VH-VL binders against q9h9l3. Designs and how they scored, part 19

Target 1, 176 residues: q9h9l3
Amino acid sequence: PRKMVAIDCEMVGTGPKGHVSSLARCSIVNYNGDVLYDEYILPPCHIVDYRTRWSGIRKQHMVNATPFKIARGQILKILTGKIVVGHAIHNDFKALQYFHPKSLTRDTSHIPPLNRKADCPENATMSLKHLTKKLLNRDIQVGKSGHSSVEDAQATMELYKLVEVEWEEHLARNPP
Below, E stands for the ipSAE of ESMFold2; O stands for the ipSAE of OpenDDE; V2 stands for 0.75 times the mean of E and O plus 0.25 times the DockQ between their complexes.

## First folded at step 7 (VH-VL; framework fv_nivolumab)

Design j69
Fold by ESMFold2-Fast, scan of step 7:
Structure j69 (fold): chain C 176 residues (1-176), chain A 122 residues (1-122), chain B 107 residues (1-107)
Amino acid sequence: as target 1 above (176 residues)
Amino acid sequence: QVQLVESGGGVVQPGRSLRLDCKASGFTFSSYGMHWVRQAPGKGLEWVAVIRYDGSKTYYADSVKGRFTISRDNSKNTLFLQMNSLRAEDTAVYYCAKGSYRYESTGYFDYWGQGTLVTVSS
Amino acid sequence: EIVLTQSPATLSLSPGERATLSCRASQSVSSYLAWYQQKPGQAPRLLIYDASNRATGIPARFSGSGSGTDFTLTISSLEPEDFAVYYCQQSYNWPLTFGQGTKVEIK
């Protein structure tokens, strides 16, 4: 578990009518939940919709934000060669314009044993908020201030740790 | 219960330095941005500085940039304000204030210390 | 910087009367506005956060409303302990700023 990190990204809307999701914050925590990276990130395109209710991003966060190209380089150095845990993590990788090997990727939105422990259908895509409440008895993403990517990354790591042994065994027998 | 206790205030001559401390208890100090807010005698509130929960980033009011340095020691639950090149207009009660949003530098202030008076006199 | 203008500077009222305090921002702060009460010799006390949410322990007679640039703090029926100075504060953009205060005093 030493070479494992959890990631959560926040996106803002860019492009026509804010339809494009662009990286605006990234948080990475280690196995114990300690923060390894947490930066606001300035998209290369004009921000049309901050999506503040969900992202927690406001105009003020962009003032001293790290430019996308620089942030991407920093983030990829942390992720490369590690097992990366996330929730609906394909969205994070898409925003980073990054390919992470499937063999080193763990998506808590697609782990059947985790849904089973939460008394949810194994084939359903459950939200991070729901799984965290059911399995950790913790409320996250509360209120209109938006999500905390640090809080989400920490919850994601803790959720994965609940199924880590059985899921790693499954992956060893059924390589992605 | 949340408590913030300031110390280090006093009378100091213009051009000198002073350091303020703020000891925090009753919450996870390392998860919140911490602020200094001041109030000159008989005047309103003025935001001075903030430091991010991990100590990696700071922001300052233009009136104190280059003279004041905010810092923190998360192992001791302590916030600091190093004030250099003090001016008469820095005379104020200095409040330590807790940011309201977890893992966020900005916010409203849900808890305040009692304040410590800094008098810069000539 | 975002300038917050409070009006009136002073409200002279009697206990039992309604107090209505205004705070106007020079640009939109969305709903990122808080209200504080300060009594002589004391630190400010949070009353309202995110424009309309009452802080823990704050009596129901205090309410906040508004969004964008125009905000109001209402005290439905003044109690003796409510005579104090009230400040609004925005957390939308850097630097964080306060209004100049409204003093609610006994008539």
Scores: ipSAE 0.228, ipTM 0.772, lowest interface PAE 4.7, mean pLDDT 90

Design j7 (at its last look DockQ between E and O 0.90; V2 from the best seeds 0.00; counts 0 for: pae E 2.03 > 2)
Fold by OpenDDE, look of step 8:
Structure j7 (fold): chain C 176 residues (1-176), chain A 122 residues (1-122), chain B 107 residues (1-107)
Amino acid sequence: as target 1 above (176 residues)
Amino acid sequence: QVQLVESGGGVVQPGRSLRLDCKASGFTFSSYGMHWVRQAPGKGLEWVAVIRYDGSKTYYADSVKGRFTISRDNSKNTLFLQMNSLRAEDTAVYYCAKGSYRYDFTGYFDYWGQGTLVTVSS
Amino acid sequence: EIVLTQSPATLSLSPGERATLSCRASQSVSSYLAWYQQKPGQAPRLLIYDASNRATGIPARFSGSGSGTDFTLTISSLEPEDFAVYYCQQSYNWPLTFGQGTKVEIK
């Protein structure tokens, strides 16, 4: 079986009026939840909005942050050939300006068995926070300090593990 | 219950070295940034240093940069402060302080140790 | 570095009275300000974080307000155990810095 990693990214606002979402932190964990990568990342453009209440990113995090191009190279090296698990992962890939093969991508926001297990509509898009609370009895993204991409990545991996066998079998029968 | 216990303080002569230890318990040590904060006798609080949860990043106050080294052993739940080239102005109670946010090296100090006294005198 | 200036240096009050402590930053720290209480011979204790959030276990009589450069810690009704030194601290930028402290003493 292929190695599996979970990813979560935090973005800040750049460009005019801060409408461009730029990568500011990326965390990657392995199957066991061990951190493989966790870096604050410096966008190529000036940060207009840190979006701190959601991103958790502060100005001092950008001190000695890893330049985007360098970080992207490091991250892609880790992701290459892996099954990549994430929640609403298309946002993370967009921020990375990278798209992982669909056959090797697992998005916990679009796994019907996971929603079913959480007593949610199978075709609904549930938040990571909600699923984590329902299925893991764990509180994430609490407080006003913003998200922790490490915690979110860990939670995402744990959620996926709950339905891994069933979902992998489904995908084998129905390849994307 | 979160506990932080500092040790290693004492009386040393200027120019000498001293290492402080801080033993942590009651929380997932490896998930938090850890700080040293000091307080000279009868004076206010001064931030000294911080180390990231995985030890990969450190920051120092200018007053100790180049002389002090913060480090940690997550397998032992222990924070360290190696103090070299000690000066009289380094005399203070040194507190080990827990970072308030998981997997962050910024934020506040939600728990403190009892402190250990370091006296630098001839 | 960002300098935090607390006022007054000493505040003499009686139990039951309202205490108002000020912390001014040399530049904006947004809402990244905390308040600590320190009693004689003890380590500091976190009271307020992010300017207005009460830390776990902190009595409701403690409240924080402000943003940018001007912050206030308020003790609505002083209890005997509230007489101590109070420090503000910013986490907006490096280095992390404290105010010089305000001593709340019994009148």
Scores: ipSAE 0.788, ipTM 0.920, lowest interface PAE 0.7, mean pLDDT 95
Fold by ESMFold2-Fast, scan of step 7:
Order: C-alpha cells, then sequence, then structure tokens
Structure j7 (fold): chain C 176 residues (1-176), chain A 122 residues (1-122), chain B 107 residues (1-107)
C-alpha cells in the first residue's frame, strides 16, 4: 500500500585526485515514470573531475545548482516512508549521506528473478544499460555525453515492475 | 519529422515590446531544453537564451538580461520570447533551436526553425 | 566568455577539392564543440557534434576532429551544395558562443 518511487543520482569527483563521489544531480520518478524531482546539486567541496562521460554534468549545470544541504532536505522529504527503487542504490544513498530502511528499498542490481528474465546468472551484477536493453528493448546511456538520471530512474522503475509481484511476495515470505 | 515554426516578428520602434512564439512538432517537446539564437543582418550567430525542459531554469546572454524573458507551455508545444525595451542592436533574425540532449539544456542544436525577422527602427 | 576564432575567414576552392576549416577556442572546451552549415536565407544545419560525431543524414565527406582548444572540420571532396558559411559552437560553458564563421566559396 506504500507509494513507490525510483531514484537515480549522478556524482562528480571531489577530494584528492577526484576519488570522492559527491552528489551533483538527483532525479526521482513516480510509479508511472513522471518526474517528481530533478535538480542539479552543488557539492560543498571543490569539483576536481566532472566525470562528464558518465555523469553528464558540466560546469554549466553548476551555475544555479541547489546547494547540497537544501537538495538533501528536499529529496529526503520525497523518499521518507516510500518504497524506493534504484540500481546499485547503495551508491545513491551514500552520496545523499542517507539511510533508507532495507524493508522499503528495492535494488534492481540485486534481484535474482530480474537477472533470470534477462538470461543472466542470478547472482551476477548486471548494468542498468544491459538489463534495459535485454528486457525492455530500449537503449539508454547512449553516446559519450553522459547519462540522464531521469532516463535511468524511469528505466529502473520499468525494470522493477517486470518482477514486482514475484519479488514483493518473496520479500513478504523472507523479510529483510 | 521535427519542425520548429517561429512567428511574431516584425518592425517595432525602439523602447517597444514584441513577443515571439515557436511552435514545435515531431518530438517530445517537454523532454528537451529550448533556445533562442539570433543573427543580425550580415553578421554571425549569437546565442540569446535557454529554458530547461520543465521550465524551471532559464539563462540569458548578458546583452538581453533584464529585457528578454524566455518561457514555454509544454501543453501547447510552444516556446516564447518576450522582448521588452527593444534597441536597434536587437535587429536580427531570431531562430528557435532545439537542445540536443534529452532532459538537459546545455548541448548543441540539432534542429532549428526557419527564423523570424525582428527590425527595431527609429 | 569563451571566444571561438575561425580561420580562414574565406576559403576559395573548386568542386572536388578538400576543404579544411579551423576553430580555435580561447580556453579549453574539452570536446564540446559543434559545427553548423548555413546557406543564404536558410537556418543553420547541424553537421558535427561533440567534436567528431556526424549528425544524422550528414554525408561521410564531412568529418570533425580536435579537442581542447584546436578543432578542425574537413570536407574531403567538395560538392556544389557544400559552398556555404560554416560556424563552430562551444557548449562547454555559459554563455554559449559561436565562431565568426568561415565562408567556403567557389573559385
Amino acid sequence: as target 1 above (176 residues)
Amino acid sequence: QVQLVESGGGVVQPGRSLRLDCKASGFTFSSYGMHWVRQAPGKGLEWVAVIRYDGSKTYYADSVKGRFTISRDNSKNTLFLQMNSLRAEDTAVYYCAKGSYRYDFTGYFDYWGQGTLVTVSS
Amino acid sequence: EIVLTQSPATLSLSPGERATLSCRASQSVSSYLAWYQQKPGQAPRLLIYDASNRATGIPARFSGSGSGTDFTLTISSLEPEDFAVYYCQQSYNWPLTFGQGTKVEIK
């Protein structure tokens, strides 16, 4: 009965040699794929590496970006009490410096039935791009200009919907 | 087929206002950033303004900041440019241009309208 | 603002010849550089994006190269319809800027 949203974040490199991943964009979509939140986020630390090939983030996006503390508050208000779907979602929660209850978290990179539908080993960690191509016949993350967190969140929700009934039943029998 | 059709150009006196419209078709308008680019007679291209796919962010060239307002109506697939306090230097063909990256407003322009001429004369 | 300088201002060639157009940025734009073609009375047309990727429907004779501050547009063998003005454009930082243009004219 709880509402469900999907999230995808983009991170840039901060700290020594740009090795620290800092939140720079967050997109949240509802069950139908409509955008509930999509903001560029200014890290509190100096950006050393935009990682543009993957993040899609450029200097232009930072000009009027929402400061991290403000964005975090907005995002947490949306996520609290909801089932949150993501792909390798622990990275997103880490960037948000946030703990979401395991019972309300769904990670499409760790759902064995989803890998099975894609003809992949059940315990393998498959990329969002691979699963989306195999199961939805859709290409995402195309080209060298970076990923769209909106598209990634939409794809993640659609992938989860393919196994939702089976996986929710599994979780009811085997609570986290 | 992607089409962008501008309208609203004409001859106006300095200090007056004019509104340009751009009707879009052939793509999901609400997923792309939209731009205005102008070209003075016999001169090169000058970027004017951008609006994000959801209308939440806008950016302007310094030459038009405070005078021009870009806006959009996603339900009507229409982009607008409200031009106030027009100057002779604003005389140009104004092009509506589509941003190339879905859910992003910073890219190159993959499609352009035919342009509409704005002449600011004394 | 990032200034883009195109050279030469005018290039006079015959059909069948190779055209090489340069665009130099005042600071690095990484690979965020596009090329457009404009004919008299027409809107610009995208040719190349992200320095080297050919846009949909653009003939193979058009190619782009370069990164950082130095970029090149090459037309391997000019066709009659290729005589036009060419503009480079950076999307690395605000404001978006264009070069002043290179006119490719028939000799």
Scores: ipSAE 0.649, ipTM 0.868, lowest interface PAE 1.6, mean pLDDT 92
Fold by ESMFold2, look of step 8:
Structure j7 (fold): chain C 176 residues (1-176), chain A 122 residues (1-122), chain B 107 residues (1-107)
Amino acid sequence: as target 1 above (176 residues)
Amino acid sequence: QVQLVESGGGVVQPGRSLRLDCKASGFTFSSYGMHWVRQAPGKGLEWVAVIRYDGSKTYYADSVKGRFTISRDNSKNTLFLQMNSLRAEDTAVYYCAKGSYRYDFTGYFDYWGQGTLVTVSS
Amino acid sequence: EIVLTQSPATLSLSPGERATLSCRASQSVSSYLAWYQQKPGQAPRLLIYDASNRATGIPARFSGSGSGTDFTLTISSLEPEDFAVYYCQQSYNWPLTFGQGTKVEIK
């Protein structure tokens, strides 16, 4: 059977006024939440805004950080052929300059059974923080130090597990 | 309750080696960066080294590069400092310190052990 | 390497007085500066992180301020247990460095 991983990324601001989101950290965990990959990544463009309050990225992290092209190659090697779980995962793929087959993609921000379990409208886009608190009784993204892509990837995998059997059967009946 | 307990300190002659251990409890050891910080008698604090939560990355102060090796065994909640080619100026109390940020190796030291004394003298 | 210089070296005060401790960096460390307290024979204790945030369990009489190169730790009204050595520490760049300390002693 096909292996499953969860991914989460953190972005910094590049380009004019720091408005372009560029990849600066990527974490990948396996089904059990074990860390398969976790690297700080040096964007190819100058960092204008570290966005530390949200990203958790500081200048110190960029010292000897893996260049984007190298990191991208490492990450894509891990993702190829696997079911990839994420939250609002299109943003992660955009930052990686990568397309993953839709049939192998699972986005916890758009799974109706997960929303039902959280007593949310089936078509609503719910935040990872909110779903994790409500369904796992766990606090993530706490404090002023920014997000952890490791914690966020782990939470995303645990959320998917809550609906995995139902959703995989749904997708088998309704191929994308 | 977070607890860090150092051991392995003692008196050694210059040029010899010593290994320090730090046993951790009360937190998820494998999620935090760990540091060694030392304090020479009557002097201030000096950061020595850091190791990332998974052991994959290390940084050292210039004064110890090439002589000291930081390592960890997450299955035993233990941090190590291998100290080779010891010099008189390495004489200090060595503290084990927990990094403040989960899944990071930068930042500050929110918990400290009580330290172990290393004396290097001829 | 970023050098942190603390002043004064010694601050002699009475309980109830206000203590003001300075830490100056040789180059900007943004806000990535912490303060620690160390009593004789004990390990340091984190007081302030990111220049101005109190660590868990630290009394409100401790406050930190500053950014860039100039930082201040203020103890608004000294308690008997506050007589100790205080260190600043930067986490802006490698290696991590400490100031040389300010001793706050009873007058």
Scores: ipSAE 0.599, ipTM 0.859, lowest interface PAE 2.0, mean pLDDT 92
ESMFold2 (binder alone), look of step 8: mean pLDDT 94; pTM 0.957

Design j70
Fold by ESMFold2-Fast, scan of step 7:
Structure j70 (fold): chain C 176 residues (1-176), chain A 122 residues (1-122), chain B 107 residues (1-107)
Amino acid sequence: as target 1 above (176 residues)
Amino acid sequence: QVQLVESGGGVVQPGRSLRLDCKASGFTFSSYGMHWVRQAPGKGLEWVAVIRYDGSKTYYADSVKGRFTISRDNSKNTLFLQMNSLRAEDTAVYYCAKGSYRYDSSGYFDYWGQGTLVTVSS
Amino acid sequence: EIVLTQSPATLSLSPGERATLSCRASQSVSSYLAWYQQKPGQAPRLLIYDASNRATGIPARFSGSGSGTDFTLTISSLEPEDFAVYYCQQSYNWPLTFGQGTKVEIK
């Protein structure tokens, strides 16, 4: 398939002492970085910790937020059958309670050629912030008011595009 | 690449205290929940405690609650376990274990330290 | 707490044989089940996560299956280095719990 999207999710703390991560925002962008989906999502459980420094989510964002069950359905309609790019994407899929086919999944935290271009050890798991600064000369996740999932999804797509040809050829020869 | 190295184990008398350290490297320490898992000699694995990525939330197994305190220093990539009121039943190899999901304390453990032995005996 | 029961306690096989290890949960854990390998004097090593996903660097002969309460770890053809103790672990509910282990030993 030619259709490719990038995803990034923000989670808040739910459950006893906020030890469980629940989906509270999801952003999806297309190949060119245009936003296809960006919604605040209301977890079905009580939010005990907004994690605002990292998530950028505040209590006001939960007003009129899309309920989890509905948001999940909308998101899965966008992801199904497409190549989905993310950074440490297993976290996003866990928050969505979703299992995307490995053959259609691209995780920029586990692409050795991408680390090589950044002068990092090929098997190291580098942060999105580090790779974006090294390879795109762009600062993301700046300040203490939280991350932008749109900004993160856009950066993730741009990082993947740097190695797309090489990596797709590798996957064709070495199917996951 | 990813490494977890425990230290601080030893032989202590019942009722005394001991602190274990775990030095982490090769990943963004401040983004992951960290756990302690123990294994008594010849026995299976027992989960002991977890601390959230930012250090603000902790949770303990009932067997250690009120006696053990888990903490972390994200600036030093170090995890701690303060063990008070030690009992013979606390004798075990203590493993530092990394949570697999970013910002989520639940999950499987993708990396483990080599373990440090704590023996509580008179 | 969720109790995980592994069977058999000991599996005696020869190199080249297929090993099938079972893990049963006292209540549903959905697909939040992992498998670890432990050799004497060593820390556990992650083999399988989320029931069926092989961890990085784990040989293709290891596979996991199952959901709900019944899970299986399969080693298609035992190599000498595979003789070890295997543990299952659930992350569905607190506290996190492990099975008692299955020892795979040389016949």
Scores: ipSAE 0.006, ipTM 0.584, lowest interface PAE 10.4, mean pLDDT 88

Design j8
Fold by ESMFold2-Fast, scan of step 7:
Parts: C-alpha cells; structure tokens; sequence
Structure j8 (fold): chain C 176 residues (1-176), chain A 122 residues (1-122), chain B 107 residues (1-107)
C-alpha cells in the first residue's frame, strides 16, 4: 500500500449552450485499484448537455446525487497530502476548483517514459484508451454508453505503476 | 458462462416476511449493479429494485418502497431481497438480473436468472 | 414514471413473414430503450439495447430503430422459435419501466 491514489472525473455541460464543464462524477481508487470514493455530483447550475457519449452521465444519475459543495469537501479530504495520479489531471482539478501541489501530482498524459513503452512520441499527449490498450492489452471506454470513471481511474493507476520506479527517480533528480 | 440462481421462494401468508437469494457466477460480481424484476402470473414484467456494485446506493419501485430491502454480499457473490409486510399483489416470479454497465446502476439487463416463485396466500 | 405502451397487444403471423412491433414512451427516453424476448416458462432474453444495438448471439433478423418516444422492433423473417412475447424497457429515468408486452403468435 502507498500514500497514492488515482482520480478520474466526469463533467457535464452547463451555462450558455452547455459550454461550461461542471463536475458530475468523481471516482478515486487506491494503489491496488480498490474504490475509495465514487459519487455522482449535482452541479449548482442547470445541466444543458449531459455529454453522455463521453461522461456516461444520464438524467437518472442526478437523482439523490451529492451536491457539489459537499462532494468537493469529501474529495479534497481524500486527496490532501497524497500523491494523486490522473490522466490530463488538470481538467479534474479545474472541475473541482482545487490546486494540488505539483510535487504530489502525476499526470499519465505527460510521462515521456510511458509513451516510450507504448512506442509513441515521448512528448505527445496520448489518450488513456490508447495507452491502456498498448500497455495493458485492455479495452476501456467501449461503446456509446460513456466512460466509467472507476474503470478509467483503475487503468490510470495501473499505467502509472508500469513507470513508477523510473519516474519517481526522475522527479527526485528533477523536482517540479 | 454467466449464471444467476435464485432461491428462497415459496408460499407465505399475508403480512409475513420472506428473503430471496441470488447466487452469481461467471463474472466479476463486485463490478456490476444488480436488479430484481418480478412478473405476476399471466402479467408483464415489473422492475422492483437495484443495488449499486459497492452496495452504497439503492433504488426501489414505489410499490415496494418501505417494505422491501435489496442488499448484497460481494465476498459471497450473492444478491438478496428482504420482503416484509407481504401482500397478495406481491405474488410473482422474482428474477435476479445483471446490470449491463460496469460500475453503473443504470442500463439494460444482459443476463437473467431462472426466477423463483413467491406466492402470498392464506 | 415513464409509461411504455406496446402495440399491437397480439400479432398473428406465419413463419417467413415480417414482424413489426411498436413501443411508445409517454415522454422522451432518448435512445435508452431495450427489447427482450420471453418464451413460456422461461426468463426474458435481451435482444436489443440502446435502441438499435443487437445483443451478443442475437440473429441478424432482429433489428431495432427509433429515438425519443417512438421505437420499433423488426423481425425480418419469422422463424418458428420467434413466436414469443416481446417487452420494451426504458433506462432513461427512475423507476425503470417495461411495456406491457406484444405476443407474436402463429396465425
């Protein structure tokens, strides 16, 4: 076990023409992939576009969903002081209106050794689906029913574990 | 292959309680929402209840709210339905059904058990 | 509660004929509609999910179409084993609901 968690958030469209991304689900898993947190989250604004193809969120998920302010407090309590792993994690932190220390943040979309293992250009931003297929031989985000943030968080943690030793050594020598 | 096997059905008097079990195999039970669906003799299908993969959330049809409790034991791959204050109109074949979407309570039912008959009669 | 109305209640046809079954929702369910087949004494079997996707192992003669409030299940050429009761089901909102069924019987 480590003081390390992986996070994945789903967002829905709010505001004019649904262009604002608002948090609608958050999943957090531990080092072994066990779920620590998984809640549907009710945005404070009217949902214009569920973005179901990508988010997996439907109107029925909003029934008894946790209000944003309450969910944010619960999530931040779990993340504080831990190494947090995510994929394009800046989007998750933006939706949470949260700033996590750079030194404790691991973004699997910006780890050159991970891309190298997948035979991809080291500085390209590869999708979670592509990296998971290439490196774990597993298909995620299958079909039109949307993504599972639990599945995505689990895949993200497993991807990080492939480069953990190498990348932690790199960060020790090259602090952010 | 995926199998769902219900048990616990039988004849029970009005006002009494009965518990149904559903043993699952052939898939990662702890990753899927599980449902109960019933069918009265000669009638159509009626959705009864669902429980999320981790047991943390449940939803019920209005006809059973406050009387039925759905629960699960992921360590035993078993789904339960505790039925209290049974009425004649609860007489039905009760099916255990697997939710189709991994880590989600919504969706269609990709696998069904054979069903267990509950008869509420004096 | 979203009410699903199936029509006709009974469809009497011969093997080889095309069957067209309708399901109408009292309010939009987008594309979150599934179809099931049930034979006497058996559990229902999933045929179609998300309006138009065939479930694994379901023959190509079964197809689904529609969105919003109007949905159709089509069996292009009836086989003897297709004479059964068919149910539609919505997963758009709570509670989950089924239509009352269409019985496809031999003429």
Amino acid sequence: as target 1 above (176 residues)
Amino acid sequence: QVQLVESGGGVVQPGRSLRLDCKASGFTFSSYGMHWVRQAPGKGLEWVAVIRYDGSKTYYADSVKGRFTISRDNSKNTLFLQMNSLRAEDTAVYYCAKGSYRYDVTGYFDYWGQGTLVTVSS
Amino acid sequence: EIVLTQSPATLSLSPGERATLSCRASQSVSSYLAWYQQKPGQAPRLLIYDASNRATGIPARFSGSGSGTDFTLTISSLEPEDFAVYYCQQSYNWPLTFGQGTKVEIK
Scores: ipSAE 0.562, ipTM 0.851, lowest interface PAE 2.2, mean pLDDT 91

